# Designs tried in a protein design chat: VH-VL binders against Ras and Rab interactor 2 (RIN2). Part 1

No score or structure here was measured in a lab: all are predicted.

Target 1, 92 residues: Ras and Rab interactor 2 (RIN2), of Homo sapiens (Human) (q8wyp3r787to878)
Amino acid sequence: FQNYLRVAFQEVNSGCTGKTLLVRPYITTEDVCQICAEKFKVGDPEEYSLFLFVDETWQQLAEDTYPQKIKAELHSRPQPHIFHFVYKRIKN
Structure headers, positions and changes below count from the first letter of each chain, unless a header shows other numbers; antibody chains are not in Kabat numbers.
F, E and O stand for the ipSAE by ESMFold2-Fast, ESMFold2 and OpenDDE, each averaged over both directions (binder to target, target to binder). V2 = 0.75 x the mean of E and O + 0.25 x the DockQ between their complexes.
[cut] stands for letters that were removed.
Atom coordinates printed by the task and the answers are left out, and those that the model quotes come from them; centres of patches stay.

## First folded at step 2 (VH-VL)

Design lv2
Fold by OpenDDE, look of step 5:
Structure lv2 (fold): chain C 92 residues (1-92), chain A 122 residues (1-122), chain B 107 residues (1-107)
Amino acid sequence: as target 1 above (92 residues)
Amino acid sequence: QVQLVQPGAEVRKPGASVKVSCKASGYTFTSYYIDWVRQAPGQGLEWMGRINPNSGGTKYAQKFQGRVTMTADTSTSTVYVELSSLRSEDTAVYYCAREGYDFWSGYYMDVWGQGTLVTVSS
Amino acid sequence: DIQMTQSPSSLSASVGDRVTITCQASQSISSYLAWYQQKPGQAPKILIYAASSLQSGVPSRFSGSGSGTSFTLTISSLEPEDAATYYCQQSYSTPLTFGQGTKVEIK
């Protein structure tokens, strides 16, 4: 399993752009968010988080979760799943 | 009713092989992993590996790699575990178990076979 | 491999007692933790999954808590039928690993 993670950057009124990030299995969501902030040149990263879209539902990932583990889990299921990791603003 | 059915017992000599079956019913066979877990007499539970009945993909515990083979027959909804080069230490009850899933917390074994006692003795 | 350590290995308690079993992981497993009950001559039975989710049909006196490396199974009021060996199990990564078990006896 390759250490890549595809993350979509969602901005208001600007659509979504995707990047493939190098993320090790045990890198936390918090760390992935930092990588995203750097890669997408986000100036206010405290207002953003990493979300998982799967099975037509949105979930904000806790900082101590592991996106690559989640990805691996989803890929390993006998039943295939379509999912997206999305870096976007936290709703207030 | 979801259930996994295993044979009652198998007896083998050291150096031989044993193949234990696990017949699944009451659910979509290809939608769940099947784990094999063994338990030596008076001991705890030991995970041997898992199989994806849909793809045939397997993951084995390193302890058993090279000696264990898990297979699935979708036509009969049956999973098999074969353990070769048997030793006395392989004497145990061998369980198959279906892995349920929690989205955030991974897999757990929600349905178990009744176990197959495999006795290895000269 | 992730080691799961249960405490205690065994205990004896009276009917109605509050019983607590702990499980510690050698590294963080988030909430990838399940608890099983096994009675003599029977296959294990799932009690708790996702660290704190009660399996359908399991009495409410059973509860699970914890995250990361420390987890707890609690029986709020011990019943005679609760005499069994209990196991924790992590599914954070393969190989899946179990605690060594906790035998609960009724006084």
Scores: ipSAE 0.019, ipTM 0.738, lowest interface PAE 5.3, mean pLDDT 91
Fold by ESMFold2, look of step 5:
Structure lv2 (fold): chain C 92 residues (1-92), chain A 122 residues (1-122), chain B 107 residues (1-107)
Amino acid sequence: as target 1 above (92 residues)
Amino acid sequence: QVQLVQPGAEVRKPGASVKVSCKASGYTFTSYYIDWVRQAPGQGLEWMGRINPNSGGTKYAQKFQGRVTMTADTSTSTVYVELSSLRSEDTAVYYCAREGYDFWSGYYMDVWGQGTLVTVSS
Amino acid sequence: DIQMTQSPSSLSASVGDRVTITCQASQSISSYLAWYQQKPGQAPKILIYAASSLQSGVPSRFSGSGSGTSFTLTISSLEPEDAATYYCQQSYSTPLTFGQGTKVEIK
């Protein structure tokens, strides 16, 4: 489970569901998006991206970022952060 | 008033050890990393490592592995860096700095101590 | 380790000049870049974080830009008190690393 990444999938008809992905430590956001498109059975993957929700703020993650690095850094803070990775549609 | 207070100077001979203190005040000590950064005379800044004062967890730059130890004392809100087997090349000003973190802003050293000049001579 | 390379190593400029300092990372660091100012005999002081965000209390003549591997610190109109050495620092990954510094002198 050290290679796990929990990702929520947000969709208009079913709300939000989550899956735990088995991933390598150096996986990129681009690769995670490809896995998510397959796992969540998305027909239009170009309209989705991986987002991070932390400290009440959303950010779309760039393709060359490393979600596992982000997770590790958030866990290493002196105070724990509550955060979510969310695969969801890009708005305009 | 957020402050990091360090001693002004320390003198040591080669082969000795030095332990530099950094006393924090004006904020919740256990909520922020403390970094140690040194600067040799006329030279640039060199990151030595950081400590999580809440857990005691540390991360050191490779150059200092085996020679550096960082500790925190939560009862006095004080962080220490200890450098052993001193050489003349370790002569530098040693700064402690509070590491601010915001996911959107990244990590940055927002408050610095005034520095401790450690001189390793002869 | 991520190497940070500043350019120029030093410069000399007149009061009122526009000054630009660049910082190059050996790999993408997104926008996790800070700029510090250090005056002689003093500790460094944060100017810019997140590549372009101005720290509270820093004069608005300072600005930062860039993302990925190339970053710029700009002083729009140099003042005498801006004579200092400037450092960039990446916070993308440990070990945290600094550029070698850019010394800014007033002619």
Scores: ipSAE 0.007, ipTM 0.657, lowest interface PAE 8.9, mean pLDDT 87

Design ro10
Fold by OpenDDE, look of step 3:
Structure ro10 (fold): chain C 92 residues (1-92), chain A 122 residues (1-122), chain B 108 residues (1-108)
Amino acid sequence: as target 1 above (92 residues)
Amino acid sequence: QVQLVQSGSELKKPGASVKVSCKASGYTFTSYAMNWVRQAPGQGLEWMGWINTNTGNPTYAQGFTGRFVFSLDTSVSTASLQISSLKAEDTAVYYCARSKYYYGSGSYFDYWGQGTTVTVSS
Amino acid sequence: SYVLTQPPSVSVAPGKTARITCGGNNIGRKSVHWYQQKPGQAPVLVIYYDSDRPSGIPERFSGSNSGNTATLTISGVEAGDEADYYCQVWDSSSDHVVFGGGTKLTVL
């Protein structure tokens, strides 16, 4: 189990940029969002959240979830799944 | 289309055992978690736990340890719930419900079985 | 243990808007899911991740979640909407799925 998490930053009219975060296995989504806010230089982090794109669907991750655990579970499936963690604005 | 079909109603005496089955179809069985939810007559929904359909590892909610056993037969895409030493208070409808294979906010149930009524009476 | 609180019943006239609340400590930091259960039937997912709607669920159904309250809103209520509605979350502290007590929606 690698202590890394690939996160894409999605910004309006600027496309997506990805970064690899070195994080602990039990880091929370809240903590990951804080790291993302810092690394992507987001000035209004309260407007952003971490999303999971998997199986052609978007899912907003609650702050108390564990992205690394989610990643591990997805990798443990018999069939491979393409998935992305995306840091982007919350729809209002 | 996704379907969860459960076994039929059961009438049991106290102390007996019952096994409820849930056959899945229309999707890859081992790619989704299977949950069990109990609903006593006139009461609300109560989560009993879940089983990892890939590893077979069960997780039981508090209050559902000991007499409750989750199992799988992956060859026929079937999850089962066994209740031993049945009590009157075990009288309820038991549902199997599919969820995504990850923890946290992904734990919602998008497909449900039709439910199995288990009645325990002397 | 984490507890979700729902009103036991809500009544609404046809064509009006029903609002069913689900209270929980800092529930706005969780993802809330909602289920509809009609008499003698299995629950049906109507809202997931606070406000997302599964395919086949009418746009009349919407959800919101902030602070300590999540809300299921049903606009233009129809007789067929009469059912029990349950909110549900995952609690990280106990690693348990938690349901609300359910709300009976009566269409007058």
Scores: ipSAE 0.016, ipTM 0.739, lowest interface PAE 6.5, mean pLDDT 91
Fold by ESMFold2, look of step 3:
Structure ro10 (fold): chain C 92 residues (1-92), chain A 122 residues (1-122), chain B 108 residues (1-108)
Amino acid sequence: as target 1 above (92 residues)
Amino acid sequence: QVQLVQSGSELKKPGASVKVSCKASGYTFTSYAMNWVRQAPGQGLEWMGWINTNTGNPTYAQGFTGRFVFSLDTSVSTASLQISSLKAEDTAVYYCARSKYYYGSGSYFDYWGQGTTVTVSS
Amino acid sequence: SYVLTQPPSVSVAPGKTARITCGGNNIGRKSVHWYQQKPGQAPVLVIYYDSDRPSGIPERFSGSNSGNTATLTISGVEAGDEADYYCQVWDSSSDHVVFGGGTKLTVL
């Protein structure tokens, strides 16, 4: 497990910024969203969620998932994968 | 076309062993986990666990940590379930089903084998 | 040990709307998947991620998930929809897949 999670914040087209968060190994997606709302200073946190971008697709992560476990699963694959955790609005 | 083709049905006596195979085709075998699901006659679906197809490491659901063994032959894209010391209560249809690795709580089974009926009877 | 609760059966007249529920503690915080199983056949995925349809599943199949209840809705029910329906989640705390007990849909 790792104590760090890289999260990009997407607010506007080409407006992505990133932070490396210090997190517990078993942090939930819900808790990551709470940290992101504070770190990225969003005023309406209920309109944001954590997303995974991998294989040219997006998926919203359910609140009870564990991003560090997802990261470990992606790293266990025999082929290299590029992926991003992105904190962004749920709607366009 | 993605296909999961399972071995034929088996009739066994209590105390015997059985091996159910699941041959995958139409996709990169190591890109998806392989799951095993049991369905006793007239009953619901019961997840038995899964095997990591790139490491060979199995994970067994609670209640399936003893007589049930998952294995792989990646050279022929085949996952197998072996059941030892068969009991009458092992009578069921056994399915293989694939799932994506990286979706976490989004793990769902998009393709299923046709099922293998194992009947354990004196 | 996370539990999903489904009604054992639901009956609906042809052309009407069937609603099949899947109850679970805080299930709205999980992603819910649904399978159709016809007699003697393997299950078929009909809804994933609460509300998404695989290719080939008609729009009359829809899903929702909030609070403690997920619902599979089949509008304009046809005789060919008669089947067992299972909900399914991944429970992150146990690292287990959990199925509901199944619901037999009868089209009268």
Scores: ipSAE 0.013, ipTM 0.729, lowest interface PAE 7.9, mean pLDDT 87

## First folded at step 5 (VH-VL; from ro10 with heavy chain S31D N54Y Y101F)

Design b2
Fold by OpenDDE, look of step 7:
Structure b2 (fold): chain C 92 residues (1-92), chain A 122 residues (1-122), chain B 108 residues (1-108)
Amino acid sequence: as target 1 above (92 residues)
Amino acid sequence: QVQLVQSGSELKKPGASVKVSCKASGYTFTDYAMNWVRQAPGQGLEWMGWINTYTGNPTYAQGFTGRFVFSLDTSVSTASLQISSLKAEDTAVYYCARSKFYYGSGSYFDYWGQGTTVTVSS
Amino acid sequence: SYVLTQPPSVSVAPGKTARITCGGNNIGRKSVHWYQQKPGQAPVLVIYYDSDRPSGIPERFSGSNSGNTATLTISGVEAGDEADYYCQVWDSSSDHVVFGGGTKLTVL
């Protein structure tokens, strides 16, 4: 696995900003969220989560999932898929 | 329009083999994983494992190794479950269920087959 | 192994609200999905990712998940809601899909 993960930060009524995170292959979504909270200077990280946008659908990633594994899986598919990891507020 | 259609009920004797098929339609077969779930009479749902519909790689849950084999015929968008050396305890309804290709995210079953009843009796 | 605990049965009068719980260690850190199964039928997804509702599922169905308990809530219960309900997660430690034992919802 590549030791990088591209994550976009999305806020309401603002554009998305992307960061490239240097992370280990088996980092958890929980850990990625912590990194995102720090890098994007989020004051209320409990209101945010990591989402996967793929196949025109949004999926909230559980804390114990592995984003790098997901990325590797998506890259291994026969058809190329455009996907994004997005750090954004959890819908209430 | 997504559909999973399974083969019909089976009545087998102990020691025999059975093959349950699950034909998918209404979507790209290789974009989703196929799972197998067992439900014994009057019991709950039990995950048996899944098969990668693109690579053909099967993963079996604990307790479902050896006699259970997942296979594919991608030309007809069909997944199959074969059970060999059947036992009375294998009597159950077997479901195929679609899930996202990867674990963690999308590890839920949005479409199910109608189920196949396998009865093992002397 | 990871275990999900559901009450064996829940009874509710028509028009009232039914709550079906699913207990698991730190289940709030997982995504919980719910299925409805009527007698002689295949399970049907009614809630996914804790609270998301598939198209075709009535708004009466909702879900929540925090701490050690996930809850499926059915408001304005109808006779047609009588069924078995199963919670489900993916456990990263074992790399297994895990179902709860199921809850039989009886509409009085």
Scores: ipSAE 0.032, ipTM 0.775, lowest interface PAE 4.6, mean pLDDT 90
Fold by ESMFold2, look of step 7:
Structure b2 (fold): chain C 92 residues (1-92), chain A 122 residues (1-122), chain B 108 residues (1-108)
Amino acid sequence: as target 1 above (92 residues)
Amino acid sequence: QVQLVQSGSELKKPGASVKVSCKASGYTFTDYAMNWVRQAPGQGLEWMGWINTYTGNPTYAQGFTGRFVFSLDTSVSTASLQISSLKAEDTAVYYCARSKFYYGSGSYFDYWGQGTTVTVSS
Amino acid sequence: SYVLTQPPSVSVAPGKTARITCGGNNIGRKSVHWYQQKPGQAPVLVIYYDSDRPSGIPERFSGSNSGNTATLTISGVEAGDEADYYCQVWDSSSDHVVFGGGTKLTVL
C-alpha cells in the first residue's frame, strides 16, 4: 500500500503547492481528485480536475483513468520526460 | 508543419500482401503513438490499434490480432501497416493518426494521414 | 467492449442548431473527442476533451458531456458543415480507443 503520487495544486495566478499522496495502484483519477479536494481544502471541488503536464502540453485526465498506470508508462520511456500531475481548475 | 503522408492506393488480389506506409514530419516522431484506423466503404471509423513509437510495442484491437502487423522505421520517421493473406473484406481506406495515448491517458487524434485505399478484388 | 451510440443521421435547416449525441455508459467520466469527415477526406478533429476547440475550428462548434450522453452542438449551421461526425473515447478498462458509429449531418 506504500505507493506514492506527487500532485501539485495550482490556483489562478498563484504559485503551486504540492503533496505526496499515498495511493493504491488502481486508484482512479476521480478518487485522486476527491483526495486532493480534502488535502488542498478546496471549497468547490466540482470545478477542479487532475491534469497531466508533459511534453509542454496539458492533458485533462478523465475520471475513469488510472494515474499510477500513466506514471508507470511515462517511466517506461527510453528517455525520461519531466511530467507533473496537477490538481487545478478545469477552466484554466 | 505536422504532416502524415501515406503511401499510394493499392489494387490487390485475394491472398496477396500489402504494406501501407505513413511518413511523419514536423515533430519528434517518438513522442507520439501512431494509430491505424480502418474505414470500409460506406462504413464508420474502426480503430485497429496503435504502436508505441519509442518502444516499438504494438497493441492490436479485437479482430486485428492475426494478419495485421504494425512496424516502425524510426530512422525515417515512418510507421507501416502490413496486411497479409488479403481478403475481399480488407477493402477499405486505411488511415494513420497520431496521439499521445501510448502512456495510457485519454487521447485524441490531432493529425491524420490522407488515407490509403486498399482494394482487394477477386 | 465499451460501446458508443450515435444517431445515424441528423437533418437541420441552414442557420439553425444541430445537436449530435454520443451515448455511452457513464460517458461523463470519460473525455470525449469529436471528428468531422467530409466525403473522400480524412477526419478532422473539431472538439477534444469534451468542449475544447482546436485552432481553426469556428466557435459555432461546442461540446458538452455529462451522465450517459455527450453532445456536439453546431450553431448557425452552414452547408459546409455537411459531413459525418464521430465521437471517440479512450476506454481505460480495455485500453482501447472506441469510436461511435458516426452521424451524417444533412443541411436542408
Scores: ipSAE 0.098, ipTM 0.781, lowest interface PAE 5.7, mean pLDDT 87

## First folded at step 6 (VH-VL; from b2 with heavy chain A33Y Y103F, light chain S31N)

Design s48
Fold by ESMFold2, look of step 9:
Structure s48 (fold): chain C 92 residues (1-92), chain A 122 residues (1-122), chain B 108 residues (1-108)
Amino acid sequence: as target 1 above (92 residues)
Amino acid sequence: QVQLVQSGSELKKPGASVKVSCKASGYTFTDYYMNWVRQAPGQGLEWMGWINTYTGNPTYAQGFTGRFVFSLDTSVSTASLQISSLKAEDTAVYYCARSKFYFGSGSYFDYWGQGTTVTVSS
Amino acid sequence: SYVLTQPPSVSVAPGKTARITCGGNNIGRKNVHWYQQKPGQAPVLVIYYDSDRPSGIPERFSGSNSGNTATLTISGVEAGDEADYYCQVWDSSSDHVVFGGGTKLTVL
């Protein structure tokens, strides 16, 4: 089966949009950010990162992490977690 | 209120075994990994590994794959570290510490046990 | 395996700013966490995700991370800040938690 990662794009003062990415199982967060920068056509990709929204908390994912591994761990719990991967600006 | 309460300190002879327990309260035990961290006298913190509290699957850091065993009793929210064939160099404070179940975003230790001193001497 | 390097000690006068560094190859690609350990006590988390503070940690604790260096900054240093400070990352390539060697902060 193909491996999918749903990623929302959040831009300042605009609505959110989502895109389902076809990705390798061991794609890194850095690679996902590069794909997102291209697909969402951002001009300043260094200002963006991939975030995980889970447990009512935003968490910036380190570039060397694996979103598909995180997703698999979240799905392995007996209680479902509501979570989203979001490509958005880093608050400085 | 999250608490991790460890068993009391131990004085042991070389070749003996010890079991350090860590009882968790104030949160859902299976939502967090339990980590073990060693600190030898006058030394820094050394990560020994963790155990997935939902699956029971341990991961040991390099150098801790032999005499060190992590285990759980989820019915009482307790993680344990067993050290067999104790050596003098096992003299240290042993801490339990929790981390979130997904790596990268949750690989920090927000709560620690008070530490258990294991002293190994003739 | 991934290595974090900290200076063994830092001395700072009361009321001044302490800066404690944590060196690592491309550490700016990682999330850095910091712990304070006072004598005879367990470590406590003071910074996570490079710059976030847990509830109860004063705003005078701050952190930054770029390139090969992460820094814990403590402004307005007080005698109660004397402790050992450890940086920590998760290294995805080895599936290991890595601590720095620790830095003893002395307030004199």
Scores: ipSAE 0.274, ipTM 0.821, lowest interface PAE 4.3, mean pLDDT 88
Fold by OpenDDE, look of step 7:
Structure s48 (fold): chain C 92 residues (1-92), chain A 122 residues (1-122), chain B 108 residues (1-108)
Amino acid sequence: as target 1 above (92 residues)
Amino acid sequence: QVQLVQSGSELKKPGASVKVSCKASGYTFTDYYMNWVRQAPGQGLEWMGWINTYTGNPTYAQGFTGRFVFSLDTSVSTASLQISSLKAEDTAVYYCARSKFYFGSGSYFDYWGQGTTVTVSS
Amino acid sequence: SYVLTQPPSVSVAPGKTARITCGGNNIGRKNVHWYQQKPGQAPVLVIYYDSDRPSGIPERFSGSNSGNTATLTISGVEAGDEADYYCQVWDSSSDHVVFGGGTKLTVL
């Protein structure tokens, strides 16, 4: 595991910005969301969640998942997959 | 177009072994985990474990270690479940089902085999 | 081990709304998936990621998840909806997939 996670912050009116988070391998999605809320200065973090975009599909990650583990799994596939972790509003 | 086709019904005696096959088609076999689910007569669904179709590494659920073996033949996109030392309580329908290749809450089963009935009787 | 609890049966009149619950400790922190199984058939995915609907599944099927309860809602219930319904999660603590006990939906 690499101790970094690239997360994009998606806002409807401001576009998308990305940050590289230094996180431990087994950090939870809940914790990642907390870090994102702080770093992106989100005032209403309860309205946001971490999403995985992969294979042209969106998935809202549950709080008890491990983004770094997901990243590792995606990298271990026989064929490369383009994926993104995106911090954005729920239902937006 | 995605299909999981399982082998036919089996009738075995206690102590015998059985091998159930699941042939996948319509997608890249090695991009998904293959799961096995057991359903005893009149009972609910029970997850037995999964196998990483790329690495070949199996993970067995609690209660399904020892007599249960997951295997692959990637050349023909086939996953197999072998049960040895069969017992009467092994009588059930066994399903294969694919799930996405990554961990987490995204582990759901979008396609299922038709099921294989294994009957163990004296 | 993580446990999912479903009512063993739910009955509903045709045209009414059926609600099938799936209880689990802090299940709202998980993603819940739902399957429909008719007699003699393999299960069919009807809801995934709490509320997403696979192609081919009618809009009458919807899902929600919060707190300690996930719910599968079937509006305008039809006779063909009579089946067993199972909720399912992945438990990170055990790295196990867990199914609920199943709910028999009877259309009166």
Scores: ipSAE 0.205, ipTM 0.833, lowest interface PAE 3.3, mean pLDDT 92
Fold by OpenDDE, look of step 10:
Structure s48 (fold): chain C 92 residues (1-92), chain A 122 residues (1-122), chain B 108 residues (1-108)
Amino acid sequence: as target 1 above (92 residues)
Amino acid sequence: QVQLVQSGSELKKPGASVKVSCKASGYTFTDYYMNWVRQAPGQGLEWMGWINTYTGNPTYAQGFTGRFVFSLDTSVSTASLQISSLKAEDTAVYYCARSKFYFGSGSYFDYWGQGTTVTVSS
Amino acid sequence: SYVLTQPPSVSVAPGKTARITCGGNNIGRKNVHWYQQKPGQAPVLVIYYDSDRPSGIPERFSGSNSGNTATLTISGVEAGDEADYYCQVWDSSSDHVVFGGGTKLTVL
């Protein structure tokens, strides 16, 4: 797979609110969040995290996970699944 | 509903082999990893490893290489654990448990088998 | 190897709040999952992704995770909550699933 990661901001959408990040295969979620904070010009990055939306479920990704690995495995599943990476504010 | 049904209790002598089966139903077998967890009497849970049910590729935890083999029969949605050269210390309850089919944070076990007791005694 | 540390036991009176901790180096950077196990039974998932609750698990069960400590909180403890509780993570460095040593919750 190519070294790109599509990340939406705040919500899942098919519009132009997302950005395509060029990232290494083993970049961590922590690093992706740092890139997202810069790209989306977030002033309070400590209140944001990277989420995976798949199978109608939201999952906050831990900092030490690998989004590109997750992406690759989701693409390798027998049944295709629609999924989204979303950089959004953590709910209190 | 999702079910994981394991084979019955086993009583073996040291040096023998045992094969524990875990039959899955109520979901697409190849959409989830199958994990094996050991619990010795009076002890805690110990992760043994997992197998990719789609590729058949197993990953073994440290300490569970060599004598432990994960296998699949996808035609009947069954995962198996084989233990060879059994030792007394292998006496434990063995669980199968499914986890989501992706790397990292999705590694939690939402459904478990009922467990299989393996007793190794002379 | 990554290690999770739980207190061996916790005691609580009925109706009170029980807190079971799970310690690990920078565990707040991981997702913590919790299981309940009663004698002679298989473990049951009670909390996943730090604070999410599976269907069928009472709202009395909640979870949090930050810094070096994750916590399972059981409010309004009932006699039926007496069980062993295990925390669990996945460690990226070793690609291993790791369980805590377990905590025996006693309802006085």
Scores: ipSAE 0.217, ipTM 0.832, lowest interface PAE 2.8, mean pLDDT 92
Fold by ESMFold2, look of step 10:
Structure s48 (fold): chain C 92 residues (1-92), chain A 122 residues (1-122), chain B 108 residues (1-108)
Amino acid sequence: as target 1 above (92 residues)
Amino acid sequence: QVQLVQSGSELKKPGASVKVSCKASGYTFTDYYMNWVRQAPGQGLEWMGWINTYTGNPTYAQGFTGRFVFSLDTSVSTASLQISSLKAEDTAVYYCARSKFYFGSGSYFDYWGQGTTVTVSS
Amino acid sequence: SYVLTQPPSVSVAPGKTARITCGGNNIGRKNVHWYQQKPGQAPVLVIYYDSDRPSGIPERFSGSNSGNTATLTISGVEAGDEADYYCQVWDSSSDHVVFGGGTKLTVL
C-alpha cells in the first residue's frame, strides 16, 4: 500500500526542491501534474510535465501512466535503480 | 554495438512445432525486456508480448496465450519463441525487439532482430 | 483493446512534405513512437516520445501529438523515404503495446 510520492520541482533559475505528496495508490501522471501545479504554485502548468530520471536518462511520463506502479517496478530489481520523479518544464 | 541476431527461416507443415531464437550482444541482456512482434505476409506489425529477461516472467498479448511460449537462456543472452501445433495462419515474419521498460513512455523498440520467416504449408 | 488508425497510403512528390497521421482516443495523453520499414527489412525507430529523433535520423523527420491525432512529418521527401510507417503506443489500461495498421509512403 503506497500513499505518498516524492517529487522534485526543478526550475531553471533556482535548481531543485522536493515535496512528499499524499496520493491515491492508482494516481495517474496527469493527476500528479495537477497536484504539483498547485503545490509548487506554477502559473503556466501547460509548460510542465512529470519526468522520470533513471539510469542517467530523462523520460517524460505519459499522462495516463501510474507513477506508483513505476516506482514498484523499479524497486523490484535486486540492485535498485537510482531514480527521481521530477516536475519540470517540458523544454529542459 | 547492440545486435539482435535471429535464427534462420523455417518451412514447416501444419501440426509441427518451431523455435525461433534471438541472440543479443553489445549490452547487458537482463537490463532490457525482450519483445516478440509478428508480421503476416502483406500485413502490419502485431505485438505478441514480452519477457522480463531478469525474472523470466512472460507477458502475452491477448490472442497469444496457449500455443506461444517465450523462454530465455540468459547464460548465452538468448530469448526464444516456441510455436506449437502450427497452423497456416502462423505464416509470418517473427521479430525480436528490445525495450528498456514496459511501463509508460519507455515501451519503444530501439533495436530489432533481422526477422525470422516461418512458413507453414502443406 | 486500444486501437490506432492510420491511412493505408500517402503519396507525395519529391521535395514536398509528407504527413502521416495516427488516430486514437485521447492519443495526446500517450507518447507516440514511429517506425520506418523498408521492403524486406526490420522496422527502424525514427521518432520516439512524440517528437524526439534517435541518433542518425535526419532533422526532416519530425512528430507531433495532441488530442486524438499524432502526426509524423517528413519534409523534403526523397525517394529513399519510400517505406511503410507505423505508429506505436503503450496502453496503460491493458498493459499492452499497440501498433497502428501502417501507412505506405509513395514518392512519385
Scores: ipSAE 0.278, ipTM 0.826, lowest interface PAE 4.2, mean pLDDT 88

